VHH binders against F-box protein At5g18160. Designs and how they scored, part 15

Target 1, 379 residues: F-box protein At5g18160, of Arabidopsis thaliana (Mouse-ear cress) (q9fk54)
Amino acid sequence: MDKQDEKKQGTTKSSSTLTTRCSHGNHISQSNSIPLDITIEILSRLPAKSIVRSRSVSKLWSSITTTPEFIKHRSKKTSPPCVLLIFRKHDKLIVFSSPQHQNTYSHVQDYHIEIPKNGFIRRLDSVHGLICLEGSKQLVICNPTLKRFFPLPEPQGTGDEYNVGGFLGYEPIEGKYKALCIVRGWNTQVLTLEIQESWRVTKPGYTHWPTKDTGRCINGVIYYKAIIFDRVPRHVIFGFDLRYEEFTHIEFPMRNYDRFLMVSYEGRLALISSTSSVVEIWSLEDAGNRKWSYEQFHLCLPPNTSLKGVIDAGELIYTGFSLNRSFCVVYFDPKKNNIRETKFQGIADNQIWQPDRLGFDLVNDFYVLPNHIESFISF

## First folded at step 4 (VHH)

Design a7 (from t4 with Y32D S33Y Y34A; framework vhh_8ghr_2)
Fold by ESMFold2-Fast, scan of step 4:
Structure a7 (fold): chain B 379 residues (1-379), chain A 123 residues (1-123)
Amino acid sequence: as target 1 above (379 residues)
Amino acid sequence: EVQLVESGGGLVQPGGSLRLSCAASGFTFSSDYAIGWVRRAPGKGEELVARIYPSGGSTSYADSVKGRFTISADISKNTAYLQMNSLRVEDTAVYYCARDEWEYGSGSYFDYWGQGTLVTVSS
């Protein structure tokens, strides 16, 4: 991104101050020279949209806000993780946000997106503040903080059919986002965001088809459920290491794997199945030796509640409708045996639920994205 | 549980015909699921050759088989068929039956698969 340290030639241009028309005079002036450290501090406290807009207003501010020092300083001041609730209504996504330690959701944004009338969006997850969406022929990265969409190039070999599956990951050591695209029956392709303009074909060693289930990025590895064809089609968990761009596959610890949601639990890959009365958790201890741990917990929830995810604090997120058809969100902490409920701000649950004449079921088009953080990734 | 069981594969000479069957259990074709036939030959990837939405009757085919293969479904028997005519040596593959949700439209997420049936076209 940045040139190497050019101390002798850069010193004159890399002034430690932002200067105005006011000079070193003996009179006190408004808009005096501002030290670089103070400017970084001020800019780091601005909303992400304001920072991005400042880049187009001033070359000096653009140079400051794109430096590794500024990005590092700003990342220490980003908002605490939150949970996004996303409701689909026709061609709109309605987004609510709640800090993970609070029981109240506030409306954030309505996104306009072209969605097939008889289909629904699959595999939404927040990856270090970004969401990967599958379009007809390409992946689209959504940044909820900036309220922008970034279409990625069309991958190689898609032909006339829309047979593309995609996942986003974040590599924490190098601080890079990578998108993984699976063209079913052909190949897999990878793209490093902000660095690459075209897809690179990977070498997984065999073909595989990702399922409709959500992928997870955990400690720089993208995990997703897929079917492989070595003798007969069988379900496995794939792991794609973002740093080394290598594939591994992990066997399920149980035969009823289709009942389990894949999540990040206590910093590990986990598989969770829940009824209204029992939760089963399988956690991956060691992928190489196929070692899993198992835990079971009891709870008491209304019937027809559905497990949707897990927050970093270890609470399980459930959604459902009450007997009067009011939408509800419940958090269950299995370690503390504690339950808490959430409440929406400004929008009544019955105004969100209106099935259309085509039979769209809002329950099928509702997404819970835990552990969402602020991001100002842009060009 | 959801199961798909293929049958009807075998050895046939070039120009011959075979009919594959896919018997489904654990769901019904009246419930708006899509059924696809996917083939895999040694050294090649998986190719979706035909797809049907049994409740709606709509079908689609890969260009490689269009005009030669016909997909159909019998809702009362919960069984899908692939009629393969004018078979060529390059049609030699293991043929898999797979299920997807029809409302998804693009047919990209076949989440349940049969074990496959071998079709060998050789003289």
Scores: ipSAE 0.380, ipTM 0.740, lowest interface PAE 3.7, mean pLDDT 75

Design a8 (from t4a with Y53S S60Y; framework vhh_8ghr_2)
Fold by ESMFold2-Fast, scan of step 4:
Structure a8 (fold): chain B 379 residues (1-379), chain A 123 residues (1-123)
Amino acid sequence: as target 1 above (379 residues)
Amino acid sequence: EVQLVESGGGLVQPGGSLRLSCAASGFTFSSYSYIGWVRRAPGKGEELVARISPSGGSTYYADSVKGRFTISADISKNTAYLQMNSLRVEDTAVYYCARDEWEYGSGSWFDYWGQGTLVTVSS
């Protein structure tokens, strides 16, 4: 009796890549066989706490809420980007979240983390809700939303502690996360996170030594500053294309490259230098032809404010610290020539900013991660 | 402007000795400064052979050079040295002087580099 499944006439509603099992259930059979598209829509409207609860109630909902499709759908609805402020104090990371489009802070979160034996953390950036940390012999992926840490396998050739440089990237077309690992004295290796596969050796055209500066993932390419050793040591920007797993290198457009912060600006790789009165922006217009554009803007900020990053809206982020005044995050829009400020009065308490000495600089223990989004991905 | 200038490289016979010098300018040696010597031979990766915190007095040596190489610093001359004794053919490499400077740095990742000096150990 082959006519038991007659009439599947309905509107095509879903762009989802998920497959569903057929179930007919009880009197309310419709609620047990609702289309996946409608289920994703319902779950994406729930608060983050409700989504976490749904994972413990239903294996189906747990399966749905951990997919890239759901995460992408949710981010369009409920997770506007925020600035993540991270302060290190002993074995603890103190995390603050502030919406990028409001002049307020949202909440405080504390994480306990295993700090490297030398007492420092380097190269922090938020990559589509995940942060890559450099451990003594391996990379560790941090998910601040889930408050979880995922150690990656040790790469090949790690004999010495702290000889690993690492970067995380996200390829937006395929929705894949990849980690890039440079092992001093060995090679460069890549790993795809979703499958938790082993490290694969990759070969740049040059041997190179990454600097301690933060890398940036822009449109599926990981950019990082490095020194290459072809004739004499020289500073370049390396680009690693996540889809094709290919390396390029780009020359700096200026002599004073050490003064410039590498950022994403208007969807492009950019180098920005700022004082309290002048901002210089070099934007990469064509990577193949190594063409840069230059812009200069004037502003009026308090002395001793430091450029920390750029948000998706094109606003530059500055921070200022004073022992007798509130901590402030200042946003400057160079094209509109306007300034806005968020004061961290309640969370910038003396407990966090207690220096061991007068005038202690928190620059080494303070990280600003713009464009952070919530992530429900686990490995 | 930060500069590191190496000198003292050259040709030496196996069992011989050389002293490399690294003259620093544009910064002063502090307790947060780390000066390292990194070598590179054709077809090999970069190897950190020795590191010193000039004001802190702490030193590091790769296992391949322990007991043969000695790193030192003269704060008054703003210069670091690598004394290389009992040289072997496998010590043949370009030797780079490099600096890492920050309070919580490990001295393992360097942001400023000299141009390098060639050391050739052969008969």
Scores: ipSAE 0.360, ipTM 0.727, lowest interface PAE 3.8, mean pLDDT 75

Design l1 (framework vhh_8ghr_2)
Fold by ESMFold2-Fast, scan of step 4:
Structure l1 (fold): chain B 379 residues (1-379), chain A 122 residues (1-122)
Amino acid sequence: as target 1 above (379 residues)
Amino acid sequence: EVQLVESGGGLVQPGGSLRLSCAASGFTFSSYSYIGWVRRAPGKGEELVARIYPSGGSTSYADSVKGRFTISADISKNTAYLQMNSLRVEDTAVYYCARDEYYGSGSWFDYWGQGTLVTVSS
């Protein structure tokens, strides 16, 4: 029945991804005994902190490590995408990283990031290596690679505390990050990172309130769930095109929209709902025509697992605890009907879990961020 | 399914009183949640006028309504109320009941009722 519904809607061709290349050559002169190509190779293998430190030691290193060519070269060799597992404990974010492409026992890098004073944690997603956090009067960009927080300028209309909702996006053609800020009861504003020092007002056509659900940046468009006030309040998906800075809104294809997680699936905006036995996927085929395709898959999940996201390979991520209380991450590939499970050393035995179990609601107090890559952006 | 149903709106003269009710289903007020009243007047943005944390009893109000409006909740009936006294023409708006899950802010609402119209005029 579901497959007949999917066939009625049909499928559209995927658009080609265009990348902008730098038209200017590297005008760095060499005055040392090491060839430039070898220098780039050495620098691309260094830990991120070492690369950042090298920028203060050498103007040559600084000029090399800030080029798009170096960043792309580094991404290919040093850091495959990972899943970030983030737990909030008091004023700290406890961050664990695990490789997405390992099928068995994983090494987890444990580190603690202190939350900014009066910081508010709600909508978390990794956008090309950066995380947007909501402060009391402004947005704060977190770079987990650099272990730094970069407060953005205060937008206009933030006289009240905690009245700012925000999303981060990446425009792949020009390689620019933009932040979108919704000020409750006021307006919507946009800022291009590293270029602009003040926010620009945008006009979405509707007054709207973003929900607490995470936003997604897909092919240069920020998607987020929101309430609009037309005749009655209703839930929609807003899309903000980063290049043209234009808004669209899309109606949900179903009435039980509150049960669906918004994700990127096969390069498209998708809505996924999962139980232990069935997963439903609605994929946006054509935003202009508001055309959706529907797919349903059957699976057999371990008890106490819940859907948390999707990785670029098309696998759905579930987290939970096994019957013997081990924390686990389960990946389900709906197209191949394959399940793989990873077990993490050190997570289940940490005081985050065991001593606080009776009072600590893990479902409400942790985040899973797939497709995280390292970033060297600073501003 | 979470549902919020407002009632009690209507026409009232300046200086009058009105009591709005919000009946909730699909969750309990004993859970970690905030209930708020948000209003929207023609040509103006949405304003959060009052919120309550029902299980803890804590309340807060917008400066524009402090001393005139009182928010309350009945956990056994799973219903929230907004008592509006000394109403002014500027209080004319559609009033929405909304729910926010407790994560420290209590200021952003994911579930909304359809709204009830309050008109204050002579």
Scores: ipSAE 0.194, ipTM 0.648, lowest interface PAE 5.4, mean pLDDT 75

Design l10 (from t4a with W102Y E103Y Y104D G105S S108Y; framework vhh_8ghr_2)
Fold by ESMFold2-Fast, scan of step 4:
Structure l10 (fold): chain B 379 residues (1-379), chain A 123 residues (1-123)
Amino acid sequence: as target 1 above (379 residues)
Amino acid sequence: EVQLVESGGGLVQPGGSLRLSCAASGFTFSSYSYIGWVRRAPGKGEELVARIYPSGGSTSYADSVKGRFTISADISKNTAYLQMNSLRVEDTAVYYCARDEYYDSSGYWFDYWGQGTLVTVSS
């Protein structure tokens, strides 16, 4: 319910002057036997894992491959964003990568990532190429491109149980990743990645408990569903600004909030609920005023499809089985009223969603991560 | 709509006993779900004190209450219980009943919560 939007004054003024540091020494190396422009071109065409590996071989290659200029040049030659389809089977994640903008069936690239022993996976999101996983006492960062896991330091107060909830965010202005963890019964902590800082305690102003729903990072703010304890527990959306490390909370615009998936839609935080015939979209218009807009669209989808996410182009992602029993990914563009379908027989051939006696663990351990990009960040 | 309604809280002297009840609606305990009791004292964070998987019978307890508290569930009545014995002043808190879906988690992150019931242990 939108009760009172009391106006809050807040003007942020900070001029960031990024000074280019051209530290260039005249060093002649046997390893630099070809012109710099050709070296950059060769390195930019290598697989991400090879680029990371090259940083340990040559001081020149390390200096080149870590520059923003190289990363930008490389990104122009790499694949556009993709959708990751992730299945947990036993001690491994089975990852399928599919182009977001493909209109016809093509081969699906798949690979396997071993999950850490005693790792717990409840929610997944791709944050600028990285995925945050929850361990028993700590958060673990997964880089699917490098197929590696990076445990973060253990926060205080974790004990012997799964009492840590965590989210990852990317701040696009400074180009920094930050992890946020909520330790039950103790506090909320933040860590800047790549710098390998110790966890810093932060105060959200309210004791809160994150839900199992996936968090979203939108324009440098981590959004996640949580329960606030005042007198009566109530469900809210928390926002954590990565640059200023400030918390806000936003009330849901509707009573049936548990039916809505939280996504980024047209660059805004949005809540989407869909059946095979109707889509409802609530978009946050102004975070400061906490005002929502509402849109409704009609569609015609197969009856056994379910909404899983949204891509940057504004298409909604659905998964399910077609009438011929092939696994399918359906993209629906509500503004163009257009539907695209891609069928994946190779996914079914892996016996991924064969039910077990407990009643289909694999159905609940299925994740769709849109807007995934490659990353060769290693810490 | 999933609803959890707690009852049985009140004032009790140290060493006394209380039995909390949690009546569930909108889902059945024969489904794959965990039910937990979480407490919060003023100025302190939330503590998971007990958890049960009703259809399988598995239970777990926080070290602070182990041996004193017993969690149970009656599937036919769709009701969970927390039997609290040998109560201490530090057990004073609001006690919440909460539900987590088995297939979505390991019973440590609860998405549906009751309103809470106050337990005061005081002489």
Scores: ipSAE 0.104, ipTM 0.602, lowest interface PAE 5.8, mean pLDDT 75

Design l11 (framework vhh_8ghr_2)
Fold by ESMFold2-Fast, scan of step 4:
Structure l11 (fold): chain B 379 residues (1-379), chain A 124 residues (1-124)
Amino acid sequence: as target 1 above (379 residues)
Amino acid sequence: EVQLVESGGGLVQPGGSLRLSCAASGFTFSSYSYIGWVRRAPGKGEELVARIYPSGGSTSYADSVKGRFTISADISKNTAYLQMNSLRVEDTAVYYCARDEYYDFWSGSYFDYWGQGTLVTVSS
């Protein structure tokens, strides 16, 4: 467990300076009052909630905080990455954040979403601060920092409800987001979010459909598990290169691929399987020649813990959720052989881990999104 | 390794019957899993014809086969069956056995694991 909490460095002083300026309500003017560079510096040090609120109060601050210069400057001073813990209860998502190196939890937002009857949200992951959700006929981009939903255009061929599988990726060289959608009975389509374009048809070379498993965006490539429907159905990993908009497919290195979670581990695509006593990690060394490396580690966890993801520091995230509503998050560092644990004991008043029905196990309605960062981008 | 192996396909005359079997390995039907039969006819997309939740006993059928097809599961043998009666030329297709651990009625891929398929030809 990391017991060292970071203190707010300079935030109070920056907020005090901003508050002092705001105290002159009848004389609120930034024209010749303060240089733009200083204003950007002050605003970039405010908590995300304060920046979001400032956009609704001031047209000037809204214009400043939406510029590429501000967004780039703020990204250098952003909060450390966090883990989002998302619980589904009926048509509501209850979101908590936990800093990846601290044992504190805070409630972020409750979202009301349209979800399929008797279904659950599939392929949920955080991509550079944004989350892609599958709607009835279109993809919807969620920005938890801005508390906004941005529906993407309806792709071609979406006559049936929920016939769209989708993934979000971030291309790091140009700094752009692209969405990829697979439409049942049509084809695969891509669009770039920042230029507000229409969907463009792309050619995967194979008729395929993504599995329920979460996709991963790693160094500008969207990876997802899929079934190819040629002569014999087969499971593969598809890779979509965002820069060149080209597909590749990768064979699994093992026969029991259903037991492996697809993650980003040490900057590479990896497949991880864990029991209470053994962790197996397959890492993709070279996608072009399909070379994998294998590592195995030993640990001691209760049998009821499940692997949920990996944080950038190389720690594996496990959760234990039982019918008695005891909830626990465990981080395991396989290289250091260290375990740290955090329990959700302080939020009993919210009762978020209560089953939807008496005795019903809510494990399938719980999502862990590691490496989430704040984003001020809107479309 | 999760594996589904179909058997029982073949050539049959209109009005005839066939029983398809799906032998499962690498998981148990006592788990939280759905087993379905999906067919694909030449020039047509995939159609989910029947689904069963073996541990709970719940079944559902496409309107095109309701009253003619019966899906069942033997938990002790870890095998699912599709009894097909009053077969029509339109039932000619490759039939796939498929499994999903999570029910997703609305997605185009509600099944994550598929067998190799078995051909059923109904001809006169």
Scores: ipSAE 0.000, ipTM 0.294, lowest interface PAE 12.7, mean pLDDT 73

Design l12 (framework vhh_8ghr_2)
Fold by ESMFold2-Fast, scan of step 4:
Structure l12 (fold): chain B 379 residues (1-379), chain A 124 residues (1-124)
Amino acid sequence: as target 1 above (379 residues)
Amino acid sequence: EVQLVESGGGLVQPGGSLRLSCAASGFTFSSYSYIGWVRRAPGKGEELVARIYPSGGSTSYADSVKGRFTISADISKNTAYLQMNSLRVEDTAVYYCARDEWEYGSGSYYFDYWGQGTLVTVSS
């Protein structure tokens, strides 16, 4: 029998009793005559930026929008997921947000988040609205909705000779976030966000180091590509079950594993490789039996497009430039054989694509985070 | 496709010298890639000892080997080298040649292609 230190989740289903009597407007009024229930309903229907702005209007509205009850009520309102386009410019993260299920020309809203000192952008994924960043000695959680960074405690064994690799996961049954940290030459450690203030050592059975590739959290399991240092270095996929805090490792089904992007596809761990004319998809059928299924599809895309991810509708995301030099996001549905495109004139700015110190532009250094949802977690 | 093959390891006395070679195939050193030497001693973690950017010529070293080890690359031969001088018993390890592609904003070293490793034993 598995033993684990789990806590019950108390925040299930609807615990809000907000009543709407006669007002259907989403307008805020600075009137003391507005009932609390109506104020909460108005605030819960506002875009995240408007909620943040409302905190400067009154002490009451600031107090309301920071309560667990409001955050829970707001999370019950369905907002369609979006695609985040992120890149680093100097000491800031530049974030562009776009609806992923719309096929229209839009002027994308951008915003800047000040990056913490020693923060590194290498592996980015949106994990239930939060992003994990690596520092030299600690992990930092970024909340793009709140435009805030939350440093996690320094894990054990970080020194000048050790580097930190880390991933964030979300356990959907109890609604908890857990961070996994791999310290090169030391050990692997886990932290439950909001509950724990110090890291717990865990043993994966093998000394390993994660590759630079993006990790994925799928159905409460963190998957990441790693190298096991045994007699001969071996590339594998590690899986870390958030509920049981147990490790598995999975062999790649192919020898050219470096060409494959790891994604969630049809609710499964999948490895996808794409050229402008061919897509290969390997889907994990059974992790315990190490069984994979293979699919191949043909498509026709410009040669300058790169595969970046998969949205929940099963469409593959590519980025590149159209013939008129507009930055574009292309969605390919392999099962329907459909292609759709969204062009972003506001992103195609020559000043954004400036070379770094090595003379390269940052066009190919975009991080594309599909299925992003807003989060009001502030720790 | 991409392969890295190490050679030059062996047994040496303290204070001696060895030169490790890393022959690369499936890519060229004129591309924007980094080549590193990573070592692993029994019971210890992996340590990056030296890194080179062959097309640009920039190099870096771990403090433990600085002044004793020299990394170099021959673009025409598509081969990287680690010259190890004044070897110490503590330098005993398996030495791996590894490749990392350029990526802006990378804060720690990261290598996704690795050689098989070559054993270096410094024994008195």
Scores: ipSAE 0.012, ipTM 0.415, lowest interface PAE 8.6, mean pLDDT 73

Design l13 (framework vhh_8ghr_2)
Fold by ESMFold2-Fast, scan of step 4:
Structure l13 (fold): chain B 379 residues (1-379), chain A 124 residues (1-124)
Amino acid sequence: as target 1 above (379 residues)
Amino acid sequence: EVQLVESGGGLVQPGGSLRLSCAASGFTFSSYSYIGWVRRAPGKGEELVARIYPSGGSTSYADSVKGRFTISADISKNTAYLQMNSLRVEDTAVYYCARDEWEYGSGSWAFDYWGQGTLVTVSS
């Protein structure tokens, strides 16, 4: 109380000056301040590292640049969505990028990662600008925009066993990332990507293990293929709602489920299988009623191409080899019946991109990550 | 369509031996596939103990069983085996035969098809 009275006394000495100033203060020009909309426009044009640095300069700039609205505004203007093509060669990830409306892949970055000598990267997906990797005892988040890796805390129950399966999701209403971790033989756990959060045990209702298939985050739900352990193990799709942290499971609409890639198609969970001449798409209409819709498209693809993903515009992504044995990425639009081919820049292909029948001799594996955008998460 | 059927489990004394068999149907071992043995013990997590690539003959083992267990495959019989020697009480578990398809995407020790399991009890 005494401390506030002293402050009040200190301000009263200038109060008459301030009152006189306020009657003439109507001449304070707003031209001496930058309007909020102009500030947002200026900040949205800065490189991502500069935006992160600006957060240390002022509380106002920090408050502006951390809002989901600012991030959306910037992404629409400066960072159109792209497709990442990632090749693994030993302990190195070689990353190429192409804006989704362009036909050229450019080399972006080589990353060195810690992988067991006989281990593999099990699942690789881009979730609202971040990539989740499975480490020895924990999940590691990669931010390609900031060129940084940050490990998540070690989940409970990993002990001496290096057997963690994990998925990342983005909840669009609150603008939060959550990681879902499955520790083999222990439990499932969830973590909100905030400094002071720890892993929390979840209740899926069934003992299960995720398959090696890539998970998908669609409208705040993480979908992944899994095996339920009952008397007889069976394959299902699990859904984990990030907002309510609730599990559902969905039966496959077909017996040959191994032939189908799980994707987001027209904003829905979908299962797609493709040959060079036919594409089959099963789209989930209603998870509660277990209703699927089926579509079939006829196409004419280059030989030796395989389906790898779908971009938000509805184009299907294929990889394979052209007749001259060059590695290629092909986009097929079923609605337009249009095919476009891409080119690589910044690295010699041929031996690097030409696999033997057992995979890539020079490259251990490759991943296609559609709909990648910028992220400003720095730890 | 893919089925894996384990057999050969039972009760053995410490220091004893046991051979597990895994009969596969719906695919052939001449295809690009891995066969593994995964065990689950009461109060413990699941552990991959051994893995084989039948077409190429490559094998790998968990450190806990290295030198004691041997995985093998008979392509003509479409059957995989786990020879378990010098058994210890801590080897007590349900043993599952599991299959992983190489072409389904590299980067996984997770198996897509599992047998129903066979119980191995090491007790005196």
Scores: ipSAE 0.006, ipTM 0.334, lowest interface PAE 9.9, mean pLDDT 73

